# VHH binders against Profilin-1 (pfn-1): the designs that were tried, part 10

Target 1, 132 residues: Profilin-1 (pfn-1), of Caenorhabditis elegans (q9xw16)
Amino acid sequence: MSGWNAYIDTMTAAAPSIKRCAIVGAADGSVWARTEADNVFKASEEELKTFVALFNDVTQVPAKGADIEGVHYVVPRTEESLIFGKKENTGFFAVKTKSAVLIAVYEGPNEVAAQVRKAVESMQTYLNNAGY

## First folded at step 1 (VHH)

Design f5 (framework vhh_6fv0_2)
Fold by ESMFold2-Fast, scan of step 1:
Structure f5 (fold): chain B 132 residues (1-132), chain A 126 residues (1-126)
Amino acid sequence: as target 1 above (132 residues)
Amino acid sequence: QVQLQESGGGLVQPGGSLRLSCAASGFTFSSYWMYWVRQAPEKGLEWVSTISSSGDSTYYKDSVKGRFTVSRDNAKNTLYLQMNSLKPEDAAQYYCARGEYSSPPPLPGTDAFDIRGQGTQVTVSS
């Protein structure tokens, strides 16, 4: 099988406004796959561990925001398995499955956000249906 | 090393049933998640079902939920797919594939499947 890298390629192809993305373990934030080279996802191990722990109680996140790649994002609201945020012309969507957290960082106006969200949520649904 | 051999396919009428088997050897079968995938004529491979190493967790493609049941017998190193209420759109070559706990299911239209066997053909027609 191709492993988790195929999921990175599929998400970035589905939503070209995604600049960087990663798939990390829900329990510990360990990186399973990420974009590389000129678009490498640069979050530290400590930051990712902190980030995935936000899914233990998403209701607290809008008051504090979220940090990804050293950038602090305003989180306007959350859903049980979804955290998203904005900072100027950048944004992210992060979704939790049973075993993983998918994080996509994008650049562009709000009009591209819906496409990015759809790509990430479609992948979340597929993984949940497969037991991940 | 790793060997997978599918069997149990055949020709059935719409609404009929078949039970597929996959005999595994060359690895510790009870330690691996297993998949059923299929390929219809002139189409890519598509994921059908997943079963955890213990058999306690099972997952299905939406179009087969309630009609297909995956199971396994770890003592016999054998994976099964019970297919009920078969439809013409279920006609395909069926393969089993080995997974890892953290490995994702294969994506549609990719060469991501670790397919070792020849598969077993399912035809649904009058």
Scores: ipSAE 0.018, ipTM 0.301, lowest interface PAE 6.3, mean pLDDT 84
Fold by OpenDDE, second read of step 2:
Parts: structure tokens; C-alpha cells; sequence
Structure f5 (fold): chain B 132 residues (1-132), chain A 126 residues (1-126)
């Protein structure tokens, strides 16, 4: 078990609507940490490799959508280091740091999205400042 | 017995250079990611640099990028930190730590610290 789990715990604690989350390498999608046990993050290596590559050109992502854990999400818009998607009462936020991608999958109405975004962006800022 | 022993610290003037070494023993050094961390007297432990098992990948705290270089000699079981253009804010106790096998270690304060040396003191003063 990786010490990176501490950051997983921090994100999940910051937003109760987060069901699963992961920290992966930005270059290759390798999993550094993820939620486990009853809330295991289930994205495959191949899927994550594809997902992190979306950050190479985020402008194209709204047209394609994004797949996480075998679920296809509509991506309304993107930012340079932010991809978020929606599907019914679920969604995800993914933010890119210098070397990692933080992914949080949440469940709830649109109102919870702001808290989820804040959680992952806070971690993004922290890791960026640290050099990751 | 698993052991890490840092050396090379000392007193330098701002703009000076130091080269830290960390001698590893008691484990397969080449199998582990390694990293440097530091702690100033009134500050918490902070991450400085990380290097992959093979040495192919290196990571740095932003404040030390361009000034510090981490390297390793797996044949000698030794980790290095070349510190150039030292600043007063670089003054700290520097520690060598053993990381995980396949990913960058998390920031200090997590359970990722498998083992850490006794440290070597770096002082920067005019």
C-alpha cells in the first residue's frame, strides 16, 4: 500500500460525494494510489493510459467524452488542466499536476460538483507547490 | 541491517555548493526509488528530490530546480545530491530516504518512509 493513499483520504474527506478516486501518473496512467475496499477505483491500465492522454489536447475532449471505469461521461467543457464529466447523477473531476492526474468520481446532484472540484483542485495546488 | 547514512553537509556561503552522499546497505539499493528530504529548525519535513530505481527519472521541488541534481550509483549503493547556488532558505538537516519500488514516493508526512538516515546538516550563511 502506497503512502499516496494519504492524499486519497484527504480528497475523499473533503467531499463526501466522492465515491472513488485515484492518483495516477500523468505520463502513462500508472496508478499511484486509489480508493480501495468497498469503493475500489476500477479503471484499467489501458483506460487510464488513454484518459491521461486527453490532457495532451483538452480542446478535443468535449467532442469525444471521457471513459472512466468503463463508464462514458459527457464532457461539457475543459480547461487546460481540468477535465470533468457528467452522467446522470454521477460525474468526475480530473485535474493534472506537474506529474500526476487526480481523478475523483462522485455521485449526487449538480450542487455537489463544486465541492468535488474544490477538493481535487486543492490537492492539485498542494502537489504542484510540492513539485509533483 | 537496513541502513542509510548521509554525509557531505557543512557550512557554505550563499551561492556556494555542496554534494551530499547517502550510503545504503542491507537492502537491494537498485530496486528502490530514493529521495531526499529536509527539515529546517522551525519547519516541517519537506520533500526535495526523488530519483527512480534506475535513475532514469528525477523529480525536484520547484524551489531547487536548476540548482540541485539528484543522482545515484547503484554499483556503489550510493545516492547523491549536488547542491549548487545554495541559498539561506536551503539550510536544513538533509535526509536520505528509501521510497517505493515503482512510483514516486509521496510527500513527507505519509507512511511511505520505509527508512531514513540520521541526516546531514547543511548551513548557508554569509
Amino acid sequence: as target 1 above (132 residues)
Amino acid sequence: QVQLQESGGGLVQPGGSLRLSCAASGFTFSSYWMYWVRQAPEKGLEWVSTISSSGDSTYYKDSVKGRFTVSRDNAKNTLYLQMNSLKPEDAAQYYCARGEYSSPPPLPGTDAFDIRGQGTQVTVSS
Scores: ipSAE 0.020, ipTM 0.366, lowest interface PAE 5.7, mean pLDDT 89

Design f50 (framework vhh_6fv0_2)
Fold by ESMFold2-Fast, scan of step 1:
Structure f50 (fold): chain B 132 residues (1-132), chain A 126 residues (1-126)
Amino acid sequence: as target 1 above (132 residues)
Amino acid sequence: QVQLQESGGGLVQPGGSLRLSCAASGFTFDDYGMYWVRQAPEKGLEWVSTINSGGGTTYYKDSVKGRFTVSRDNAKNTLYLQMNSLKPEDAAQYYCAAHKYSGWYLRTPGSQYDYRGQGTQVTVSS
């Protein structure tokens, strides 16, 4: 299939604990693809624009946290091109590629989080190698 | 009225080049991401390339990467596709398409488009 929805499907198949996810433009937060229907990713245009700008300096993010879908997440630390956070039993992983930001929201304990992180980082590597 | 008019298609030999143009009218060209999509006989519509509204960001289908270059001239309301090293697999009707990101609208390669032209035929004879 041509189109970014195939990558959404790939990520959710790799980590079934992903509740919602999206692929957005790194420069402006424009949505390229997202989960829909019962699993719709609900972040607003303004929120996504703010969120992708966090990748301009990830070292400042732990002091402020991050907002996704109107939920404020504690970001305990960041890594190169990786922002992640927790809010009770919900969490997210977001990674930046050359042209995109991948965001996955999940529910579950730390072992579930590890699976989601692997799925997101695998997709990051794939897209970077494809020039995105 | 909104119009997208493609031109530049034709018959070339494998390894040849063509430059497609798409003249846009009836909408604010600078507000839209632009797309090239193609359809071979008896096949579905296939995404080929995307260029953002400002022209600085481009994306390509894997099989055309390094051979095709998309560009735009916002002052002239025109979209271009430079096609080099053409292969028989590239033979198709080529369409330009426009899509404006707004609210929850998806901006994905190969997704639904706000506007699409009538197309221009590209044939690659081996």
Scores: ipSAE 0.000, ipTM 0.143, lowest interface PAE 13.3, mean pLDDT 82

Design f51 (framework vhh_6fv0_2)
Fold by ESMFold2-Fast, scan of step 1:
Structure f51 (fold): chain B 132 residues (1-132), chain A 126 residues (1-126)
Amino acid sequence: as target 1 above (132 residues)
Amino acid sequence: QVQLQESGGGLVQPGGSLRLSCAASGFTFDDYGMYWVRQAPEKGLEWVSTINSGGGTTYYKDSVKGRFTVSRDNAKNTLYLQMNSLKPEDAAQYYCATKYRLGSWYTHPSSGMDVRGQGTQVTVSS
């Protein structure tokens, strides 16, 4: 078990609508921590390498969308360190820090999305301040 | 899970001594360097001392050199801080900490995140 699991627990406690999440290396998409068991985050190594590379040029992402756990999401727009997407009643927020990418998949209406985004962005700020 | 638990703090008179302990679990203790940090009321965290994974190399904050000694017992998964000639300025919450490496195939020489225990309080006064 890694010390990063405590951060997964913090995010899911802050936003219970997060169904699956992970913290991965920004350079290579290597998994540092993820939800497990019934809530296992299922992205492959190849998919995560492709996904974190999207942060090298976020302006290209809305035209193509993004794939997480084999699911293709529509990405309506991006911000400098934020990619988010929607597919029916599911969605995700992904944020980049200096060394990591945080990915949270949630289910629920748009009212839930605001809480999930806030939790992910709060963790992003904390990790950046910690040098990550 | 990575767990660090400090003990040994208390109230001591100026010039007195205390020995702090830190019990580690949930990781291979002898693969990691350890350090002590402290935080006094209304102040930020201050680094106090570092010891390498094998115990042979130590570093100290200038103001504690000659008074504090860090050591470890890898067979017991325990880190120690012997504090002698305590001064009022040493009063603080003391934490043991490590920089935990992430993943089983990690190859970087010194990256990871800081993991700290709950801390143990040291008070120096009459």
Scores: ipSAE 0.000, ipTM 0.088, lowest interface PAE 17.8, mean pLDDT 80

Design f52 (framework vhh_6fv0_2)
Fold by ESMFold2-Fast, scan of step 1:
Structure f52 (fold): chain B 132 residues (1-132), chain A 126 residues (1-126)
Amino acid sequence: as target 1 above (132 residues)
Amino acid sequence: QVQLQESGGGLVQPGGSLRLSCAASGFTFDDYGMYWVRQAPEKGLEWVSTINSGGGTTYYKDSVKGRFTVSRDNAKNTLYLQMNSLKPEDAAQYYCAKGYHTLRYWSSPQKTFDYRGQGTQVTVSS
């Protein structure tokens, strides 16, 4: 979806350490926009649908972890609209808005993770204020 | 004004089939993706299926994959859900919902099931 690609570009510009990201429908995991070409977000439609369903009860997620792009992440804790995970030097942040879920995958130390989280949460706030 | 009218629900035995229809008016139907959602007694609203504006891309809840098929007829402004091999856990009020504008996501906010019809009841019992 070309219109939603502008939000992908905005997120990656705000946090260049984001390796891959996507904006998907909160209800169904349908892809609205994602990074492409050399940094293509590779999650299957099936995996994304399973992933967005985790936001129906985030309290269950730390016990099971989460799968993105075929990679199983340990989820140490969750907040009402935030799931984040780690696997070695790789991690992700996912936030839910009214209508969407934003997913960003990154590589790097805790300082990089903090910058990626800030970018994703800023976009979450922006989209919620815009009615998404 | 946006109007959505569901029909086709009823009582079926486990393993039976039903075809739900949703007649849409008040908006340019072929510019929007559409949803089917359901709500069982004492439970929240559950997403069931999505179809894009052109009908070529569909998504399904895991528990209904292979049993349900969503389709649309843009010439008739009508959305369909073919439900086969129905199970007791499929019993619910089924709603169609106006989804996202395919060309104007960023200027036309998608609402999570804000525009839906009155629904059609599906009961599955032996």
Scores: ipSAE 0.000, ipTM 0.128, lowest interface PAE 14.8, mean pLDDT 81

Design f53 (framework vhh_6fv0_2)
Fold by ESMFold2-Fast, scan of step 1:
Structure f53 (fold): chain B 132 residues (1-132), chain A 126 residues (1-126)
Amino acid sequence: as target 1 above (132 residues)
Amino acid sequence: QVQLQESGGGLVQPGGSLRLSCAASGFTFDDYGMYWVRQAPEKGLEWVSTINSGGGTTYYKDSVKGRFTVSRDNAKNTLYLQMNSLKPEDAAQYYCARSYKGLTYWHPSTGQFDYRGQGTQVTVSS
């Protein structure tokens, strides 16, 4: 397997409830890898640029929410390098590393949210330790 | 007792090849993904390659892609790393490591495995 796609495969294998995900550049939101075909991650370049800029001041995000793939998510709270949101039966977790932002969109009950968060945070740790 | 034993290291000239082996015992080998990790004297532990439990999915550090090939023989409980076109920067102690059960597809970072072997030394000298 080529390039950053291996990391997408790793996350989706660890948390099968992830429906779509992407790894994007932290500075500009440029897509490094994303799920494709039946599970294509659909966010536009402008949306991703706006989204990664949220990590410059995560304290502002709960008041405004966040947009991913044209869907507006309520963000109940944030942590230092973590933004997560809910929209009915869907949700996302996004984490920032040194050079990247990982975004995972999932569907399902609260039990799957914990598994998705674990998968995304494990990958965050791996990438930070690898110098990304 | 879980045991992992590496072999096959040695001295090689730049551009040369080595094949590393890791003999596993004390657990059901084909239940686990496996890793090759390395440590050079001035560096921390560095991930090199991952192979899933069935051997069909492999991942590599960018700098070794096209030069290194990981494989496994589950009937022999053995993991391999074929290293071609070796460079001075590949010189390190090489370890095989077992992934945590249930996380077999994860790329390891330092500490993301439960067992490793004692290692085999690879020296690349001009």
Scores: ipSAE 0.000, ipTM 0.155, lowest interface PAE 12.5, mean pLDDT 82

Design f6 (framework vhh_6fv0_2)
Fold by ESMFold2-Fast, scan of step 1:
Structure f6 (fold): chain B 132 residues (1-132), chain A 126 residues (1-126)
Amino acid sequence: as target 1 above (132 residues)
Amino acid sequence: QVQLQESGGGLVQPGGSLRLSCAASGFTFSSYWMYWVRQAPEKGLEWVSTISSSGDSTYYKDSVKGRFTVSRDNAKNTLYLQMNSLKPEDAAQYYCAKDEYFGSDYLESTDEYDYRGQGTQVTVSS
């Protein structure tokens, strides 16, 4: 239950520009952990189920964009296990592991976006090596 | 210094065609994903197309699919956008953009898209 919250804390400590983030199940979008209180990640269960299904064929995503927390993001490109989007001064990085999808929403310029991407990709590597 | 110089814009009638070019210098062009973005009067920046560093992968905004084709010539450090069947809603300033934000280990800009060009104006009269 609460063990997954430690990974949320690790990511937000590594990249303070992350405003909200979550770890969800890759198969169904079920929330394993998320930021809470004033930084609560507000995506609905139905939205998350739709979002994680995008990883079944990432090549279709740039044409459609992606919705997170009711916000529509432009997705300029994808990689096999990475979807990222941009809208004005906000953006997200989402990465897929064996069993999970990590989603981090940030605000700020390209400099802080690079820090967020690095934090999320580092956690992806760690979780894959841990069998998740 | 990164420099991107767009050209090829102009005035066309609805249904017309234009070919845009972007001459790149100051970086290893063949190592970067590139984008075409546009800004219509009184509107924000809008993504139009993406091309991978090799040119093997291309992506398009839904409204331009089947009408626009992005391509690149890495030997000439040049990016292209072939625009067919132009519509009034395609009228905008067109910019090419470098993929430092999404794919590079280098960051030189705080802009959403790292571009340095003046853009090229596309006007569709009707």
Scores: ipSAE 0.020, ipTM 0.403, lowest interface PAE 7.5, mean pLDDT 81

Design f7 (framework vhh_6fv0_2)
Fold by OpenDDE, second read of step 2:
Structure f7 (fold): chain B 132 residues (1-132), chain A 127 residues (1-127)
Amino acid sequence: as target 1 above (132 residues)
Amino acid sequence: QVQLQESGGGLVQPGGSLRLSCAASGFTFSSYWMYWVRQAPEKGLEWVSTISSSGDSTYYKDSVKGRFTVSRDNAKNTLYLQMNSLKPEDAAQYYCATDYESGLFDDSYTPEGFDYRGQGTQVTVSS
């Protein structure tokens, strides 16, 4: 679990617009690591369980949106291992690895979204190659 | 390859109606929110309407509310815009668009960064 904190720090540092991050188990939403202190990731266990289950059928997510930390986001589209959402000048990117879901919540104009996506997808690739 | 092709534009008198269509291909249409945007001469690109992937949520620019209706047929990979009670200020090149990272659904957004947009269809409103 301590090793997962390093990945949180890596994602958080990848883009200034990233405010909070979490790494959770893809099967049950269990928290492996999360941002803490001033930027604590606040999603509940029940919420995360529901969220990771969205990856079982991503095609339905755009119709209903997604909830993270008690905030409802519109989801413009999904991919097999990617769910992202927006709300005004905030949003999130969530990517699925072999065994985990990586979540990054960001704040800023639309232009920052590409950098956030790159950050989480880079970590996704790294962890997949590592067998996670 | 993502392709969007608009049609249905034309010349109408004020108060007239047009129905625009957008044929989509090269992506899973039913998984994407879709957008209508327009650009009038010597003006910037402006947002007109948004529709969710399932079609159950729709959003409109304030100036077109009650007059325009966005819809979609996911089985036909087609987006529609029914335009009624057309005004001269509605004259523009109309585009259908989709984006990987945008969640455009309000009138304050400037749609300059869509990943994909068609060639557009011209709408002219004149007496």
Scores: ipSAE 0.013, ipTM 0.298, lowest interface PAE 8.3, mean pLDDT 87
Fold by ESMFold2-Fast, scan of step 1:
Structure f7 (fold): chain B 132 residues (1-132), chain A 127 residues (1-127)
Amino acid sequence: as target 1 above (132 residues)
Amino acid sequence: QVQLQESGGGLVQPGGSLRLSCAASGFTFSSYWMYWVRQAPEKGLEWVSTISSSGDSTYYKDSVKGRFTVSRDNAKNTLYLQMNSLKPEDAAQYYCATDYESGLFDDSYTPEGFDYRGQGTQVTVSS
């Protein structure tokens, strides 16, 4: 348990379509906070370590996609500190800060995806300004 | 109203070439990223290629890299896919797509992902 759970709560309140999310260490993928219980974020330590390493060169990600919670997502494009993907009617947004990676998995149409992206990018800005 | 019209598909022999085109209308084409996606019989939709709004950044599925080239002509509102060294595994219905959702002109909720239009264009690779 940590104070980082408050940031999970803030993101899910801002975008209720987020089904599961986590804040992990950018260097090693260690979990700082995640959704629990009925909304438990299920990614393994090995998967998260592999995932955060994608931010070392996001331009290579579209060619191979990304795996989160054992699900392979198509990543059609990336931005410098943003990886996002789709698989049918589910998707994710992941953003990198100085020390962390925020991952949010959602379900729903493209309209709710925009809300999820905004929530994740807002938290990214906050954490970067706080030195994380 | 976003409209995307694909053309250029056909039957080619293995090792042959085809050039696909996508005519776009109803949105500011030069402001949006564009995508090529395909669907083969008994398979789901798979992403093939991406091109940025300016055309300066391109991305490809690993299995087509070095064989396919995506490009765009913003003055003509047209997206292209040059397909070389075609393989039987490339046989599919090809669709162009964009991040823009038709009928949504207000900037408040721009959706992410693919918007498909038309019936696509069929590529068959056979001897």
Scores: ipSAE 0.087, ipTM 0.459, lowest interface PAE 5.8, mean pLDDT 81

Design f8 (framework vhh_6fv0_2)
Fold by ESMFold2-Fast, scan of step 1:
Structure f8 (fold): chain B 132 residues (1-132), chain A 127 residues (1-127)
Amino acid sequence: as target 1 above (132 residues)
Amino acid sequence: QVQLQESGGGLVQPGGSLRLSCAASGFTFSSYWMYWVRQAPEKGLEWVSTISSSGDSTYYKDSVKGRFTVSRDNAKNTLYLQMNSLKPEDAAQYYCAAEDLYSGSFYEDTSPEYDYRGQGTQVTVSS
């Protein structure tokens, strides 16, 4: 386990219902780490740049929704450092830290959504405490 | 301000049926996934059912599958739970909740800071 990939591994171990996830730069959406191979996180650099900019004014997001991996999600509401979305049986949680945005995409019923949110928020707390 | 108002609970004998309703206001109901959760006396909150914003996807706790049906009417901002073949273990206060609207967890006891449901409607199953 090396670099930022270790944090991806930690999140997916804590919440096996995460299908794909990434850690990206908060300023520009640059990918620091992502799931690979059969679980590759497929968002383009242009899409991620647009996505992280949503955290500059989260109050506007519920009216427009959000796009991740070419999929348009309904965003029911936002919090200062949290954007989440739903599209039928799929969803995502995205949280902002000082320097990063963590994005986790999941599939399944409500039973898994809370577990995925807890895993992402736990990592957010850890990275903020580590100065990221 | 988000408001959720449950109704339709009551006393029923085992094998009976009840239809619960949840009237929603203060948010764009048609954009939110909705949930039914329940709490029996001195027990934690238990997730019962989920319905997607469109109504096309529904999910159920294993013990209620085939007996309960969740539905919604987006034109009326109303969520429903049809409960058939009621069993004593179904007796509880039933609440509706919107997807993460209150920041609470459906799998843990709620604190005042995590109140994610309306006032609830009581379902009693006895003979």
Scores: ipSAE 0.006, ipTM 0.198, lowest interface PAE 10.0, mean pLDDT 80

Design f9 (framework vhh_6fv0_2)
Fold by ESMFold2-Fast, scan of step 1:
Structure f9 (fold): chain B 132 residues (1-132), chain A 127 residues (1-127)
Amino acid sequence: as target 1 above (132 residues)
Amino acid sequence: QVQLQESGGGLVQPGGSLRLSCAASGFTFSSYWMYWVRQAPEKGLEWVSTISSSGDSTYYKDSVKGRFTVSRDNAKNTLYLQMNSLKPEDAAQYYCAKEGYDILTGYDESEDAFDIRGQGTQVTVSS
C-alpha cells in the first residue's frame, strides 16, 4: 500500500498499545494520515496547528502542558524534537522530523509506554532518512 | 530506597534571594531528569523548573523566567534552585522531584509525572 497510511499501519503493528496516532505536517498541522474507525484520532485542525507550533519553542511546553484531542496533558520535560505527556493511565509521544510531526496516544502502564516511545522514535529516524 | 531532602528555604523580603538544595540518594542521580515543584496553601501543586540529567537543558515556568536558575552537581548528587528577585507570589512549600517515568527501564516509578519523596522546604516572602 502506498501513501502515509502505510506508516501508520507499520507503527501500530510495532506497538499494538498505541490507541490512536497521526502523522501531520510540521509547518501547519495538516493531517497526512491518522488512525480511523474505532481508533479515530480526534484532534481538530486548529488544535493540531497549535500543537505543531509547540516545536518552534519546546522550552515553553512544560510550563503550560499540551492539548491533544481536547485532553490536557502534563508535559514533565521536552527534548528538541520530542514532546511527551502523561494524564493518569494515558499518555502521548510526539516527535518532529524535517517535514512532519508524528503523534501517538497510548493507554496503559509505563512498560507499554516504552514500546510506544521506541516505535515513534524508530519511525522518526526512518522518515528523516527518507527525507521527510 | 530513593530519598530526596530539600533545604535552604526561609523568610525573605520582596526582592530578596534564596538558594534551595536537594540532596538525592538511593538512585543513579546523574541518569534522571529532576524538577522543582511548589505548593502554596490555597493552590495545587505547580511545576517550577526542569533540568536534564546532564544539566545541559533547563526549563522554567513563565512567571519565574529570568529570576530563577536551576542547576545540578552530579558528583555531589545535589540539585539547586537559585531564586532571585523573589515576589510574594513565590511563597510556597518547594519540593524537588525525580522523573516519575524511568526512561532507562521503561517503568513508571510513581503514579504522577513528578516523583516527590521529601518534606519540602518552605519559602516565605513578606515585608
Scores: ipSAE 0.006, ipTM 0.302, lowest interface PAE 9.4, mean pLDDT 82

Design g1 (framework vhh_gocatamig_d2)
Fold by ESMFold2-Fast, scan of step 1:
Structure g1 (fold): chain B 132 residues (1-132), chain A 123 residues (1-123)
Amino acid sequence: as target 1 above (132 residues)
Amino acid sequence: EVQLVESGGGLVQPGGSLTLSCAASGFTFSSYALAWYRQAPGKKRELVAGITSGGSTVYMDSVKGRFTISRDNAKNSVYLQMNSLRAEDTAVYYCAADRGPPLPPYSSEYDYWGQGTLVTVSS
């Protein structure tokens, strides 16, 4: 097991409503760690390459939406290093660090979304401070 | 059967140099990240340097500019060139391999670990 899975465990402990998540390379979408087994993060290598490239210009994303695990999400707005989306009872938060992109897929109402965002942004800060 | 075998440790004077080597077998070396960790007596194991499958490197602040990590995929080997050695660099040095990039300092959960090689810096 990759030691990067410890960071997945930290995020899911902080926000139990995260159903699936991954840490991928910002340059190429290569998977460093992902949730496995019954809650496996299912995005393909090609989908992840396309997804991380969205961070090259986040201002274009609301017009197009974003695809994660073959699901098309509506992206209402973006911030410099943050893309988030919603589809019915499912949503995601994705943040970029110097060398990584963190993606967390969750299920639940808007109150749950705030907790997931906080967990992902806390990990973003930690990894940036660690040089990643 | 997976193995990481370190070599190149020894006794050196302050200001001296050593090159550590780690020879790997039993896994697809080119797709793995490799790291050098060290552990001094009574201290936690800490990340010294790491290199991704793509060649990107990371270094502990106290070794930046003095140590260089490199890899040779044709030889299934990773190296640590250590220059301007200090007494504080005295430790057992471990080679580690993982599917992801090298872990942040003080994390120890890698797929594979070597047995270590002792580096002593003293006059």
Scores: ipSAE 0.013, ipTM 0.247, lowest interface PAE 7.3, mean pLDDT 85
Fold by OpenDDE, second read of step 2:
Structure g1 (fold): chain B 132 residues (1-132), chain A 123 residues (1-123)
Amino acid sequence: as target 1 above (132 residues)
Amino acid sequence: EVQLVESGGGLVQPGGSLTLSCAASGFTFSSYALAWYRQAPGKKRELVAGITSGGSTVYMDSVKGRFTISRDNAKNSVYLQMNSLRAEDTAVYYCAADRGPPLPPYSSEYDYWGQGTLVTVSS
């Protein structure tokens, strides 16, 4: 068990609509922590490597979408350190810190998205301030 | 037996410099990420600087430009060069080692910890 699990728990507690969550290395997509058991985050290392590379040029992501856990999401828009996607009543928020990418997959109506975003961005700010 | 032994702590005036050293033994040093943490009285232990097995570094914002972490795998040692020291840098500084990715800012779950060395910055 990694100390990063506590940060997973923090995000999931802040946004109950988060079903699965992961913290990965921004450089290579290596998994630092993930939700497990009944809510296991299932993205492969290869998929995550491709995903984190999207942050090298976020402007291109809306045109092609993003894949997480074998699911293709439409990406309406991106920000410099933020990629979010939607698929029916599900979606994801991914934020990039200096060294990491935080990924949260959520399920629910559109109204829950704001809380999920806040949860991951709060963690983003915290980690950035700590040098991560 | 695994051992991490810090040295180099002491009393220094504001604006001064100090170099901390951590000598490791008992594990495959080159395969581990290393970090310096510090804990001031009444505060949580916090990451100061980290260095991966590959040599990538991270720093807390307040020490950027002033502190430098480095490692010497041949000597099984990690260092923290501290320049432009401030009163708020006063703390017990700990060396830590862990296999795998970097650990979170406030973690006690490193594989190995040193005993710590006191750094006091005071006029």
Scores: ipSAE 0.150, ipTM 0.553, lowest interface PAE 2.5, mean pLDDT 92

